# Ledger of designs, part 14: miniprotein binders against Peptidase M20 domain-containing protein C757.05c

Target 1, 375 residues: Peptidase M20 domain-containing protein C757.05c, of Schizosaccharomyces pombe (o74916)
Amino acid sequence: GPLNFGYLSWGQHSILEQDSVQLISHQSLLPAGDNLISLHKSLVEIESLGGNEVNVSDFLKSYLESKGLTVELQRVSSNPTVRDNVYAYLGSQRNTKVVLTSHIDTVNPFLPYYIEGDKIHGRGSCDAKSSVAAQIFAMLELMSEGKVQEGDLSLLFVVGEEIDGIGMKTVANKLNADWEVAIFGEPTENKLGVGHKGNFRFDVYAHGKACHSGYPQEGFSAIEFLLRQCVKLMDTDLPKSKLLGPSTINIGTIEGGAAANILAAEAKAEVFIRVAEDIETIRDIAEDLFDTEHSEIKVIQYSPPQYLDYDIPGMDTVVLAYATDIPYLSDRKMKIYLFGPGSIREAHGPNEYVTFSQLFEGLNGYKRMVMYNLR
Key: E = the ipSAE of ESMFold2; O = the ipSAE of OpenDDE; V2 = 0.75 times the mean of E and O plus 0.25 times the DockQ between their complexes.

## First folded at step 3 (miniprotein)

Design q02 (from p03 with K6E E19K K23L F27W K30R; at its last look DockQ between E and O 0.01; V2 from the best seeds 0.00; counts 0 for: pae E 20.6 > 1.5, placed apart)
Fold by OpenDDE base, look of step 3:
Structure q02 (fold): chain B 375 residues (1-375), chain A 89 residues (1-89)
Amino acid sequence: as target 1 above (375 residues)
Amino acid sequence: DKVTIEVEYNGETFEYYFKTPELAIRWIKRLLERIAKRGAKEVTIEVTSEDPEELERLAEEIIEALKKLGYKSVEITVEGNKVTITAKK
């Protein structure tokens, strides 16, 4: 239908070859009117740091209602600020075959929106307001094309993904909506996630006995112990998945001791294992190494790997090494897809961006995924 | 990876890969102890190695560990570079 022709014309504007990173002022490149790029801009320009999502939730409610959707705000928290998930659908059918879902919170710090050539910069421009905008437009275009009816498709935007998943936890426990298919929006370079690795985060506290370093036999170094146990962990072959690849270890922090001439009485490490397979075995290895007479382990996060649906013909696939809100819905008997524009490598960075092409490819991807699952 | 171990218990299958048989042996011993603690009544272990001597050694260590953990029935099948061990309590 005629609406598709307008989007194709924007890709042909000759990005002038000149090497100068001219911060093209926002006004000149944004198409006039209500479109994917203007919606994405509006979302990115609204600060929605984790715990302060109210303005973006209110914006989304008003915007989606203006498009003729029924919109529910699901209260997640009221203190210190109002935090609402946004659930939108056609008519009165809260249960839909497909849900398009993403998060509307962002990491710190807020970064202003700007355009650099083909790149759209700003906090959440990639993670995950690109997915939010593309999911919305996928629904709106499919509605305008007469391809979705009441009960076919809904939108779910959650708060607090970047913190503790409280938004999706609240969905799982209280929203009382059912779906046959959930399509999660995260930056996957517009590829279908075959799965994502689980998270095993833990802190290690090592305890020693201080003494003069000239007489090390009179003490016990917590640092030396911690280092040796960390090396043992890193040298351990961890469970590997054929699908997800290897489990990987990051010793993210190490601290301890008082001075070079004193054996350390205390040491700490913060460890993150990206779990490809058998999280229980990985926990047991960590407990065997770090629950000792000289150390204790504190589990911070325990989330198993997720295997996802990727059965859509002609879409590229990818293995993802980061966790999502998917585990909170994994107990449900539904298909789960993970797909979205942008790269996770650019997420959370000081130069976070998504390209114009990635946004439009993302939109088309979501439309394809929805239509495949409505068959 | 020089050694591959597939373990099935409690209706789940896990795959492990090792660069050395020594790492595999140390892992298997600990793994089987954990499996036993989890109350698995049946365990199936498939070991693959291109070195027949390593494969035999791995199979022996697995069987010994299973016996020590109270598994009474052990069935062994050998197919080329693969040994399958099924144990029951």
Scores: ipSAE 0.030, ipTM 0.472, lowest interface PAE 3.1, mean pLDDT 87
Fold by ESMFold2, look of step 3:
Structure q02 (fold): chain B 375 residues (1-375), chain A 89 residues (1-89)
Amino acid sequence: as target 1 above (375 residues)
Amino acid sequence: DKVTIEVEYNGETFEYYFKTPELAIRWIKRLLERIAKRGAKEVTIEVTSEDPEELERLAEEIIEALKKLGYKSVEITVEGNKVTITAKK
């Protein structure tokens, strides 16, 4: 049976009340053998810093085959290192209704595995080996409960998410498997990711003609022009999203001119727009105001908002501020969810951890999401 | 070869995308001059590039610019295709 029921009921009280000095005693009370916690430990203890994922991929192949799954290693790169994505499913049906997916690489540096109180520390313990372990056990438990069959559910674990996204890019281009639903694992505190605003950052360079300020008709002020156009932008009603809220404008810097008695020959502004909806219309507005005879735009960032599915009843939601591999698959006709244990705020730092309760709640969350989408 | 640069100062974070490393170097040097002239005591820059040689060149140029601008303490962290540079006056 599922270890999470016994662990949550039995161990939660003792973990929260234990003195940190008693870590060995608490840890010795954990279930032995093959369970969610032991799989998570194995994953975290295998170093998989960006570009060095082969040992985790090989471990997962052997582990998942031992559970009766068909496993494909997808070669992403062989130089300077072997880097393989892992795709696993029941039987011979490679196309499944639902795929559970996350990444197996971690950021630098490696941090050793250890348990302190209710926290499981280590590089990747949260981002994203917690999701990997929870997704695997969600599938294994659903299999043992007779709730998933061939064609229902697959597992996809990719390399390179933290550095270059090459793993998911290779999936998009070459795996040739179809899914109706993808559930991406990243730290969301076990809440459904709803989406995030986009980013439209650009610089405006305004050009004028210098002259003595006492004879302004002899020139053209770059500063005066730029200020007028920036005010027009700030007064424009930008598209808004019911889900993500309003788009926002920040004129982050403005500069120009040479001296008080000289009309400015040059001026510059740096503009940041948090895009809630319709980045194309917002770009058209900016170009109308700033791509003129007297100025030009240099686009620095042009990232549309990302929207996700979050239609599972009773699950809490969050708006996300970080990037994932999702965009590489976003042009496919499927539902896309984002969900996973732990908090992104702890994930890349020197004290990365996930808690026992977050892992078990994540496991239950993935089972719920799979069953909802198989109904 | 696209370059992503994230800059944090005065408690606020900005993310920039550049089509080439040459544009990124020119722009970041100008931004750092502006930040230094505004009296910022601390700035953090994260540089992401798919090209390891360009990542190294970008980082070296940023570090050199920061030192010339009077930042005395420069901390560097390398994480795969990402370099984080924290500079303090």
Scores: ipSAE 0.000, ipTM 0.089, lowest interface PAE 20.6, mean pLDDT 84
ESMFold2 (binder alone), look of step 3: mean pLDDT 83; pTM 0.818

Design q03 (from p03 with K6T E12K T13V F14W K23M K30R K68E; at its last look DockQ between E and O 0.03; V2 from the best seeds 0.00; counts 0 for: pae E 13.7 > 1.5, placed apart)
Fold by OpenDDE base, look of step 3:
Structure q03 (fold): chain B 375 residues (1-375), chain A 89 residues (1-89)
Amino acid sequence: as target 1 above (375 residues)
Amino acid sequence: DKVTITVEYNGKVWEYYFETPEMAIRFIKRLLERIAKRGAKEVTIEVTSEDPEELERLAEEIIEALKELGYKSVEITVEGNKVTITAKK
């Protein structure tokens, strides 16, 4: 007899109540009142793209004055918009032993503030309004603890770091304040920067003579020349630092030629060298390779490596490979530290974020650094 | 804006960008020494800066460097944020 395949009634699979991921309502994670997280939020929510920092400068002035600080706005420019650095200290002593400094401008585009789990998102949430907020709270907590007096600590927030450094240049030339120690705030994953590599960025233009590829002796390939010179550069033993490691080369772009059957009359490469040591020698190497009868070099960026202080016991250290405002103050006889919450890998990205833990660790880091240098 | 230096000699043009005037000055002095060693009879240098005081300082430093290298004739043109210096040997 035909096996009656009994219709197995699809039992009501009880939809296991997926554990209601308590959407921790965004409201519940923000501690009520004036705290590090609320300040950071306020800073991130204010658009401060490079060249349009006025609203964040005005906010910082009002906020820091409300905390009992003396606040100076240093005019950087007034046309087309007002751009002000913010300098804050206790009482009347403009010269302080330590300064906590960071930038308040951000890259394009603006990104709105939002929270995703333990991540705080938004433009400048990591670079560098995390440092700004943590530096402010480091000062405020140290003041409340009676550990900082007039002349011990100041705050300096500058405009235009992401553009041309005009904010810090204006500090260097015109602020007329002295410090024994500067602590720069940038995303360092809460590690002390031992230094950062310099930047040598240049474009190479190679010039050739087009001809039919079947008769290469009648022409000169700009592409072949450029490639051979780039290989020579990559094979060169560049100056290295024991502290910063090797100098590194990136040939970021290569372009040229017209067709496979024609020798290239023109070629271009964009090159970036992260300089660990002796930028002058590295430049000489590049000029010797690319300042030729068949090529020219255009230097786009020339900034030497910076060596930093990292003498604070029990803090992790890191080698950094990006530029900062530090070069503008490097001629001053002071200690320079580089430290801040967040990762530079998340900076400038479409998903820029800092974590809650990184912010609090950053705050504690700055307090530690200040107290170490005030002893 | 960053300091820019354009250098023309022996029919070649080179363009350089600097974050600080001090870096530009150190660079251009060394470059001019190299150019002089290469036997350039004429050098044209164009310098730009948005700071007029920096621009003046840069121009003065370049002119002094050219004199020290044995250039005898120096012509200077100022156009807004740009100084052009032509030196002959």
Scores: ipSAE 0.005, ipTM 0.263, lowest interface PAE 10.4, mean pLDDT 87
Fold by ESMFold2, look of step 3:
Parts: sequence; C-alpha cells; structure tokens
Structure q03 (fold): chain B 375 residues (1-375), chain A 89 residues (1-89)
Amino acid sequence: as target 1 above (375 residues)
Amino acid sequence: DKVTITVEYNGKVWEYYFETPEMAIRFIKRLLERIAKRGAKEVTIEVTSEDPEELERLAEEIIEALKELGYKSVEITVEGNKVTITAKK
C-alpha cells in the first residue's frame, strides 16, 4: 500500500513500523520452549564444518541424556581435532531393531541461522541437521506415546560424511552394535530413496613420441591414442539398472600436445562415470582401454551403486544422484532406507534452507518408517 | 526386444538390463572373459527375454562362450521366458 508508493512525511521509515514488522516476524516464526524447531535451531547454530564436529557431538550427548537416553560417544579421531560419533538408545540394550542415522558435519562455509518467511536458513539447516532434528523428535515422540521401548530404536549420528566418511567407517568396524533396519537421513524431499548411482572417477595419462606431423610413422600421437580410446569408451554399452537407469560417461576434460605440426608426446583426460550397476566390470572395461603400454589410469573415486529398501506403503519414491555413507554398512544383513527433509539442490549452496513444513513432514515420515519396521 | 541378464559368481549377484539382444551378447561375452580371468570356479547366468527364439539364441551364445573359456560342466534350466545356465570349471 502507502509504503510501496508515495513519501513518508518524517523520513524513509519509522521506528514504529520497523518494530512492528520485526516483532511480528520474530515472535510468529520462533516458537518458544523445547521442540523440533528449537532443537533444529540449536544444531544449526553450532558450527560443525567437517573436521570440527566436537561441539555438536557434546551438545547431542547432553541433550539426549536429558531426554532419558543412554548415550555413547565413539571417538573417531583426536588429531588434529576431537571427532566423536554419537550413539543413543533407551536403557541398556545397545542392539536395536531399528536405527535412525544421519551425519552432523556440514560443508564449508558456515552460514548463519535466520528465518525468512517459511524458510529456515543456515549451513546444515537442510543437510543434514534437518534429518538429525527430525529423527530425534521421531524417537522422543514415539517414546512419549508408549510405542517404542528398550531394544526397539536407536539414534546414530556420525562425523565426516561430507569429507572422508571416517565416522561411518569407524561405526562399521568398531561400534559393535547390531540392527535389523537402518534409516539414513539425507535430503530426499521427504521421499524414499530407491537407490543412487555409484561414482567412478579417474584420470588417464597417455604417452607418445613426438615427431614432425608430416612423418607420423616416426612417432606416436598421445592425443590421437587418447581420443580413440575415449571414443571406444563412449561407444561401450555399459550396464543399465532397471531402477537407476543407464550408467553415464562424462569426458570432463581433455588436453595435450605442444603444437599443430608435432605429434603429441603427452595427453590427459579426466573421466567421470556414473555407475548404475557392476562397478567392477566397468573398472575392468576402463583398465582394458586405458591401462596399456601407451597409457595408465589413476583412480580418484570408486563408489559402487547403492540399492535401497522402499517397501513402505503410501510413501513416494525418488532416485538420487548423490552418494551417502550407506556403502559402509552395505555388507550387513539388514534393510536400509534413505529419507529426509529438503532438497540436495539447496543443501550445499550459498542459500541453504529447509522449510517448516518439510521438517514436520520429515518428523512424521520417520515415525511412520519406524512403526512400519517394528510391527 | 529387451533382455535381462543376471550373473552370480563368488556369492555376488548382479542384474543387467539391455535394450537389444546384440548389446546383451557383446557385454556378457566380455564379462565372462573377465570372470574367467579372475579364476571363478562357478558362474550362474540367468537370461530373460519375451522372444523365445531370441532367448534360445542368447542362451546358445552364452553356453558357447563359457565352453571357450574353459567351463567344462554346464547345466541348463528353462522356466517359461527364463533360462538359467550354471557353469563349473
């Protein structure tokens, strides 16, 4: 209305207008007390960039103990910083039928907490402190409703997912707790992840012998060799997955040579394959093409595809394009789900957020998944 | 027509999906060469196709490839549109 058009008689704005807007926004959007939103706020406000997770681990220990849970801190490393996983359960039974799990580290850089409209901003507000908060409150609500008891449900929060995976590796090797069902929290827009493709990233270094291009029989072109092998790779029929679709190949960079009239002595390509199925066979194909007398490969990333459980009636599903910590537990005999608030598209960017509705829908989704698996 | 191939060796199972039988044949022959080079003593291949003539041709190609790779004992089971081939060295 009148503030969009026209001119204020005393100036550009007034203290009354500023106070009214600020007060309404602050009080209306920040509920008081101990609840899902206040826990989420506390988690997001604690900086836990990868490698610097100790403060959020200590907070979670105190918070969960205050709710009547038994809490174990699992030391992952002490140097250069203390990094502890958090494992929590009811009573003394460390083995539970279901575990709710997510990570407590965030990517760089830290972004401050604030609310704008229906969006809760901050680093980790979506990935993955939204899942952490929703999982905790799912357990707390199920406890208060009398629907879970000792041996039913545990919480597992790990460090390092975004950088080195050392948190979940340490769980897999040293926690010595058993579960029948694991529900992993990551941004899936509150849909059941059916799986995600694997990642096979490698560099190729091709070697030739320089000579004048008018006499190519006197040398060997590294560029020509590398181009021909890359085309052979692109023409190879890689495995498809019914669920995940085709494996895809990206020749991300290619470089080499010294001058147009000289056969190239050296060439390099950076290759990224999104693996739908059978990463071992795909590696064999890459080795056949590139591990030769004229070239070698250097593996940068090697993560198999992951298939997940999605058998809960009435829940929407999604195929995910990102990797998780799930592979560290994939060799165990158990059901594995992936589910959580928010979108990965918002999660690593400069404007990370989750919405209030996404958080509450996530909470209800976790309760539903737990109850389905305890029946 | 579409082809599904399931391969099991060393206690692991993989499923492959192909748009054409020609794609399936090329891939499975290379995969079997790799499995044999890795020393697998036993491999099981399951082939599913809606075309009976195609299914028979695929099975014959796989059996021939296994024999060329040194698998001496080959057992075959046919169940509708599915053929299961178990080979041992």
Scores: ipSAE 0.000, ipTM 0.249, lowest interface PAE 13.7, mean pLDDT 85
ESMFold2 (binder alone), look of step 3: mean pLDDT 83; pTM 0.819

Design q04 (from p03 with K6E E12Y K23W F27L K29L K30R E54A; at its last look DockQ between E and O 0.07; V2 from the best seeds 0.00; counts 0 for: pae E 18.0 > 1.5, placed apart)
Fold by ESMFold2, look of step 3:
Order: C-alpha cells, then sequence, then structure tokens
Structure q04 (fold): chain B 375 residues (1-375), chain A 89 residues (1-89)
C-alpha cells in the first residue's frame, strides 16, 4: 500500500499463528543499521517516565555526538534524580535560525515496544518520541544533502513536559540561546497546529448567614447567591476567536448547605473555562461576578490561548484542544510552529502507537518546515 | 475604557464589568437575543461609563437591538455617566 521502502519486507510473512506472524513482520520491518526506525525503537525502549529521563538524555548525547553534532546537556535538577535537557547544533554556533524541539519524557505507565502490522506500539512511540526521532533524522538528512550549515538548525529535547514543564521552563530562563523559528513536536496528525485554547480554572467560595428557612429575612443564602452568579456567567457570551472558535464554560461541581430547612451558610463551585481569546476580559468578568462581599475566587489554572504560525503552503492545519510547552517561549520574538506524527487520541492511552507512514511523513514534514524557514 | 452593564428581567438582576466597550457590545447583544427568546415582556439595561463616546455608542446599539427584537416601548434616561434603557413589548 502507501508504505515506503519497508512495504516489500512486509509482504513476505506467511499465514501462521498470530505470534509467529508478528515476529516475522517485526523482523522484516527493522532494516539493518542506523535509520529512522532503529532510532525510534531505541528511544521507545528506554524508559523515560517523567522524573526518570536521565537514560534517554545520555543516549541522545552519545547518539548525536556520533553524528558530528555539538551537544550540551542542560542540568534541570539533580535531586532526587538527574534530569538533563539536550541541546545540539553544528559546530560552535549555539544560536541558530531554526530549532526543532520536543520532549523526551512520557506519561505513566511504561508500555513495551512491539510492532503489530503497520503500527509501532509502546509508551512514547507517538507522544513524543515519534517527533524526536523524525526531527533528528530531518536534521541528519538535511546535513547530508548539504542544505543546512552551522547557525541554521539546532535540536532541543526537554524533560518533564507531561508532568511539570520544568525542562522548557529551564530553557526559557537559563539556556541563553536565540532562535528565529521554533518547531515544536507533538501529535498533530502531521498537520500544522494553528493554536490551542487556554485554560481558566477557578473555585468560588460563597458565604451566607444561616437561619431557619421560615425567616429568610434573618439570613443570606450562599447557595442562592452562588446559583444566581453562576447563571450570569453561563449567560455571558465570552470572547470568540476566528481560529479557535468560542470560549466554553463548565460549572463542574456545585455544593453547599446543611439541611433543607436552613439557609445555606456556605457554598462552593468549581469552574473551568476553555479560553478562545482575551483571557484578561474573562478573568475580569469572573472577578466581577464572584470577587464580591459575598464570595471570593481562587484561581487554580490561568493560561491564555496560544496562537501559532501556520504559513507553510500546502500543509493542512488543525486546532488543538491540549496544552504544550509552547507558552514558556511565547514571549520571545520568533515564529512558532507545532507539528508531529500521530494522534493525541491514542497517545496517552493503553494502546499507544504510531504508524510507519506517519513517522516518514513526519520526517518529510519537518524537512519542509525547516527549508521553508531557512529561505 | 471601562464599562458597567446591569440587566434586569423576570425578577433577576445581572451585573457585568468590562475593560472595553467593544466587548460590552458583543455580550449585551447576545444576551438581549436570549432574553427575547425567553419571552421577557420587560427588560431594563443600565450602562455606566466614564467615556461619553462609549456610553453613547453602547446605548445606540442596545436601543437598535431591542427594536429589532420586537420591543416597541423603549424609554431612555440619561444621568451623568449612566444611561438607563427600559423596553417593553
Amino acid sequence: as target 1 above (375 residues)
Amino acid sequence: DKVTIEVEYNGYTFEYYFETPEWAIRLILRLLERIAKRGAKEVTIEVTSEDPEALERLAEEIIEALKKLGYKSVEITVEGNKVTITAKK
């Protein structure tokens, strides 16, 4: 079918029991030597659950040095364990026009590497070691083709994206390298991410004065107040974005009161707003409704929407509903792209995989994006 | 330019605060459509702004929207930085 050079190897397996067929297919799909598939396999087989990334960082240092790159390990933390970001480039010029970047940690739990048909399974096989492998080979192939020079392109692989973002946070604050373009790798089905909605999550604590419900003039109902303010919020037409669509409001929980015949002295709601545009106005609305003499607001999460560059001709686009490390670099003056193999829908689940064609398409996509931005 | 809008209908009072009049216009127009769809016979809108141009613009947009939504009796009171609009079907 649509498989590249590997398809011919796959067409030779026999109709045996399923385990025998998969073993034959697995062996025929692993070309000898150093290539995109073998690198991807090596990365996936190295456990790098968040907080335990040292082995994959050390592997990448050795691998990239063996390809002639200068590699810096950036220490992110030493306690309780060593965690290093990996920054690689040609020669001695640390500042490059383009950086290809992704993360090398994975979510829990570890899942072993195996091949089933055209699918490569394993924890991180899609998110985001597929992007890591594809980005590395994009650079290596462009180097061998004579299309990139010292100062053109670098690789940046960070720890902790799935848990605390400390890797990219440390890059933003302390790596002291400049780029004009950053290309972030995450599962986007090999489409250019146009952006993702922000997150505004907060709790509301309403306060009243208890009294017998037969004498309501002697008290103040926290529940009634909170309900009225929540309805006002829900009736509010929040800012919209042409790219990201409408903001949405979810009153996730609401609770309060002691008994049916007593006005409620306390009430609480948990609110989650998916922000399409203008998070500051949305915060002002929430504060006006809930930061009053009868209630207060506690902000749990406050991240504005992220808008991205998507100006590469002929590439499909997608709006993303998930968060990335991009906000840690969003205040820099540079172009920012988001692109990578596979689907987020499979990426965090019990059957994570990426296909061979998705990997090779991703490789070619990264090469296109780099060349477009080096023009 | 900050804007305060209070809306009252069917025994409920809603208060909104905005940093810009453009945002206030967008929200109030959508709220009025919902109020009309819910069959409200009377609605009162109070707009407060320190910017006289914003206040006038908001009042004009609200009045036009109410007329389009079938409110035939529209009464306006202006007091300093505040405009009160009461509309009845």
Scores: ipSAE 0.000, ipTM 0.109, lowest interface PAE 18.0, mean pLDDT 85
Fold by OpenDDE base, look of step 3:
Structure q04 (fold): chain B 375 residues (1-375), chain A 89 residues (1-89)
Amino acid sequence: as target 1 above (375 residues)
Amino acid sequence: DKVTIEVEYNGYTFEYYFETPEWAIRLILRLLERIAKRGAKEVTIEVTSEDPEALERLAEEIIEALKKLGYKSVEITVEGNKVTITAKK
């Protein structure tokens, strides 16, 4: 007899109530009022791309004045737009034992502020408005605790770090303020920088002779030449530091030629070497490779590696592979620290973020560093 | 005829290729000035060319430049289409 396949009644699978992940309404995580998180939000929400920092400088002036600080705007430029550094201190003493400093400009493009779980996203959320916010609150909390007086601590926020360092160059040359200790704010994962690599940035222009690719002997490929010289550079054993590790090369851009069937008459590369040691030798190697019959070199940036102070007990240390505004103040006889919330690995990315915990740890870090240097 | 110049100093070796002896001369003079400015105590230059007149001219220009730059000891070796010049301060 035919096996009656009984219609197995699809039992009502009780949809297990997926635990209502309480969407902790993003509104509930922002403490009501004026706090570190609200200040950081206000800073991140203000667009401050390099060259357009006016709105964030004006905001910082108004905010810091409302906290009872004396605030100076140092004019860096006025054409095409006003660009001002912000210098703030208690009372009338412009010279302070410690300065907390960071940059207020950001890279392109602007990214909107939003929260995802424990992550605060937006352009400058990590680099470096996290440091700016944490430095401000470090000063404000220390003031409220009666731990800082007039002449102990100042704040310095500069423009154009991400471009050419014009903000800090203007500080170095014209601000006429002295400090015993400078604490630079950059994303260091809340670790003390023991040093950072120097910058050797240069452009290479290669020149060739165009011809039909079927007759390559009648021409000279600028692209082929540039590629071969770049390989030679990458294969060179560059100077290394025991402290800072190896020097590293990035061929950041490569362009040239007109078509696949034509030898390239022109080519260009933009090169960035992160210098661990002996920047003079590295420059020499680059000039010997690229100052040729078929190429020229244009130096864009030349900054030696920096060794930093890290003598604060119980703080972790890190080697940093990026440069900062520190070289512009390196001629001064002062201690220089580098510290800040967030990771440089998240900086400049499309998903740039800092965590809530990193911000509060950063705040506590700056307070600790200030108090250590005021003793 | 292609000119090849290999330059060794301060533990680095650089190789250059030229389509003309005129460019080779121009570049090598600039390079020697840089090497001298960098304080290189010893430099070795190997020049290769299938044109014996170009090879001779290049060797003469290099030797004269090295002397002007303060190198006192110059040794020259000729092997077929290759001239090796070693200079010391």
Scores: ipSAE 0.100, ipTM 0.623, lowest interface PAE 1.8, mean pLDDT 88
ESMFold2 (binder alone), look of step 3: mean pLDDT 82; pTM 0.809

Design r01 (from a14 with I63L Y67W K68R V75Y V78Y; at its last look DockQ between E and O 0.01; V2 from the best seeds 0.00; counts 0 for: pae E 16.4 > 1.5, placed apart)
Fold by OpenDDE base, look of step 3:
Structure r01 (fold): chain B 375 residues (1-375), chain A 89 residues (1-89)
Amino acid sequence: as target 1 above (375 residues)
Amino acid sequence: DKVTIKVEYNGETFEYTFETPEEAIERIKELLEEIAERGAKEVTIEVTSEDPEELRRLAREILRALWRLGYKSVYIEYRGNKVTITAKK
């Protein structure tokens, strides 16, 4: 009988329900209405590169006035563009116990706003429009809770921090407002800065005499000299702070010479010292080593270390190694805190971001800091 | 090479142009002595020169003068053809 080739019934491949990963458009996760996330988005979407802050200043004025605040625009410059600091307070009392302050300018280039998972990306999303948004909402929530009144709290947003500090310089010299406490907003991973190290940046130019390497006695190697002096610097016991830790040296660049068979007539190094203590002594050490018959020193940046307040119980602390606008107000007899959401490691990067959680933690941090200082 | 020096103290701004760096150095030292005698707690000096070597020399001479006059808190920053020095007592 004919071999009945049983038709292998094609098993019903269960169409695995393609889990329609509803690409929950990250847009749908944004809380509807006027909230911390929407304000932060609005700030980040406004380009505010250093020297072009007018649009963000105008936005902040309108926004803060809509919340019932008195807003002053402090003119920093009018040429080629208008640059205004934003100072806001309740009622007519310009002097307040506490000021929340941050910068509204950003580094170049502009990066567009977008969300990736729990990360909010864009230029200034971390540095420092996260602090700006969180500071604003800290004030607004405390006002709504009846915890702050006229004369308790103000907001100060400055231009040009990322450039030359002209915004905060203009505050220091011309705003004529007094505070008992200033809370600076920068990316600190929501930790209180105990201080930040100073900056001593300098270039070294070494000069020699070229000759054939077979006859080194007829010349002087700029490279050899520079290397030996750099080793002496690295082997020097630099001043140390109990609070800020050690001063640290980076020899960031080294260049010079023409060929392996020629003594180098010229050499250069770029050096950066993060100063924990006694910048004067560090300068003197550098000048003694590099201001010589065979070398010259070019100071690029000179900024002393800053010691900050961190007396708020139950907040984590951090030592910071970057510059801020704090030095412009450091001569004032007030408490100075440094605190903000996000990491400085991402701040000037191509992937700058802050997380949703960091932003809300930042808001709560500022509220805590304000309430601690109003007690 | 023309050197421009802008000096700010006590809320006033003064601008000077010098035809030589040497003239600039002498004049700025005299000016800083006068500022110090007036008891200025803060002084800002902006120096502009198209010669980066002269700019560096000028900045160093100004720094030394400020230190001698008792300005111990100093900020210096170079930007292109400009150096800004802010000094406090």
Scores: ipSAE 0.018, ipTM 0.272, lowest interface PAE 6.8, mean pLDDT 87
Fold by ESMFold2, look of step 3:
Structure r01 (fold): chain B 375 residues (1-375), chain A 89 residues (1-89)
Amino acid sequence: as target 1 above (375 residues)
Amino acid sequence: DKVTIKVEYNGETFEYTFETPEEAIERIKELLEEIAERGAKEVTIEVTSEDPEELRRLAREILRALWRLGYKSVYIEYRGNKVTITAKK
């Protein structure tokens, strides 16, 4: 039949499309025209370090309009530079059942685009311009196939995710569009994110009364107290999550005392709990153990776990080790998914890349997720 | 630690040998600026080094220089102790 929208199609739809990525050995042999790989290349070649996103926003406006979409630029800030979110949809219905969303800023520093074997290198090639490109082509292919229409699906691309989150904060506060389902793009190795654990970090300061160790009845050891309470914490069965697994405790540092022959007047521990469920109960446990006549707590971080939807049959899942923009929309009454090409472990490093197969698998994954939620 | 760099543009070929990767980086940056100022639309650079890690480091520095100069369509091929970089505006 006719040429398909896949990479490196050659006369036959299914067989050549599935394996055509392996047939190219030189960039000059890439097909001319508009396809997933050429869009990804264009996005990666545009420098969009956090705070300098205007060029990629303008590119996306022009590109998406050329595909027949209505595009709104949402001004996030003008100082020190123009920063615009991009919201795109069919026709005039701004409220859609599903939104595909990701961020268009990248971390520092810029890394140039190049292809090495099966890897596409560049800053943002994985995080998150792979998701952006795959989401766009998921929408375009579903439109071409007649599977989505006005009111079904929108695209939302935000600035500032890697630095200050101001893009999604502005969406939450001022973009008056409603969705039933949001599909966030981040590197998850094309697996559904089930959530991530929360963070409860605190310092414990224990207080004693110094005296010579030969006369311990004249004092109170801060070190002995702190050690006993830390052991009690480590022995406590903290709340568990079926989805996220157990909460975990790390006593990261412990210090105190002045000399071996002196009961310790002061001691300190730094505690980090990865919270799987019920941060309030964990806080109460910590306060019972450490907010006493002999010690106090100083809270450093207190962030609840995030839970996501992952109810799409047959898709693999993953527990996330990183934060996203999702919390800014968590108050809304909707399903929230997280999914995207590539690995976060490659994403912020000096050798960032995504593979051709990861991009195409991501495109197919987004199409599947959209169709599942439009049923 | 010796590095050989072969550059081709506008039908001409130039070859340079450097005792250190640092010398190679400095000279190739100057040469690429000169090539870009002459209006070359395409340049091919071949780097030869016996150290695979230095070869990749040199390639990354060349890519950064090419991007800065407006060469945005880039192909890279590693083979043995060589890397070939073809860049077009």
Scores: ipSAE 0.000, ipTM 0.317, lowest interface PAE 16.4, mean pLDDT 85
ESMFold2 (binder alone), look of step 3: mean pLDDT 84; pTM 0.831

Design y11 (from h3y with K35L E42A E61L K68A)
Amino acid sequence: SPEAVRELMEAIFKLLEIAREAKKEGDPELIKELLEALDEAAKILKEAKKTGSPELLKRALEFVKYLADLIERLEEEAKKLE
ESMFold2 (binder alone), alone request of step 3: mean pLDDT 67; pTM 0.504

Design y12 (from h3y with K35A E42L K49A E61A K68L E75A)
Amino acid sequence: SPEAVRELMEAIFKLLEIAREAKKEGDPELIKELAEALDEALKILKEAAKTGSPELLKRAAEFVKYLLDLIERLAEEAKKLE
ESMFold2 (binder alone), alone request of step 3: mean pLDDT 68; pTM 0.508

Design y13 (from h3y with A11L K35L E42A K68A)
Amino acid sequence: SPEAVRELMELIFKLLEIAREAKKEGDPELIKELLEALDEAAKILKEAKKTGSPELLKRAEEFVKYLADLIERLEEEAKKLE
ESMFold2 (binder alone), alone request of step 3: mean pLDDT 66; pTM 0.494

Design y14 (from h3y with E25N T51G G52D S53D)
Amino acid sequence: SPEAVRELMEAIFKLLEIAREAKKNGDPELIKELKEALDEAEKILKEAKKGDDPELLKRAEEFVKYLKDLIERLEEEAKKLE
ESMFold2 (binder alone), alone request of step 3: mean pLDDT 66; pTM 0.501

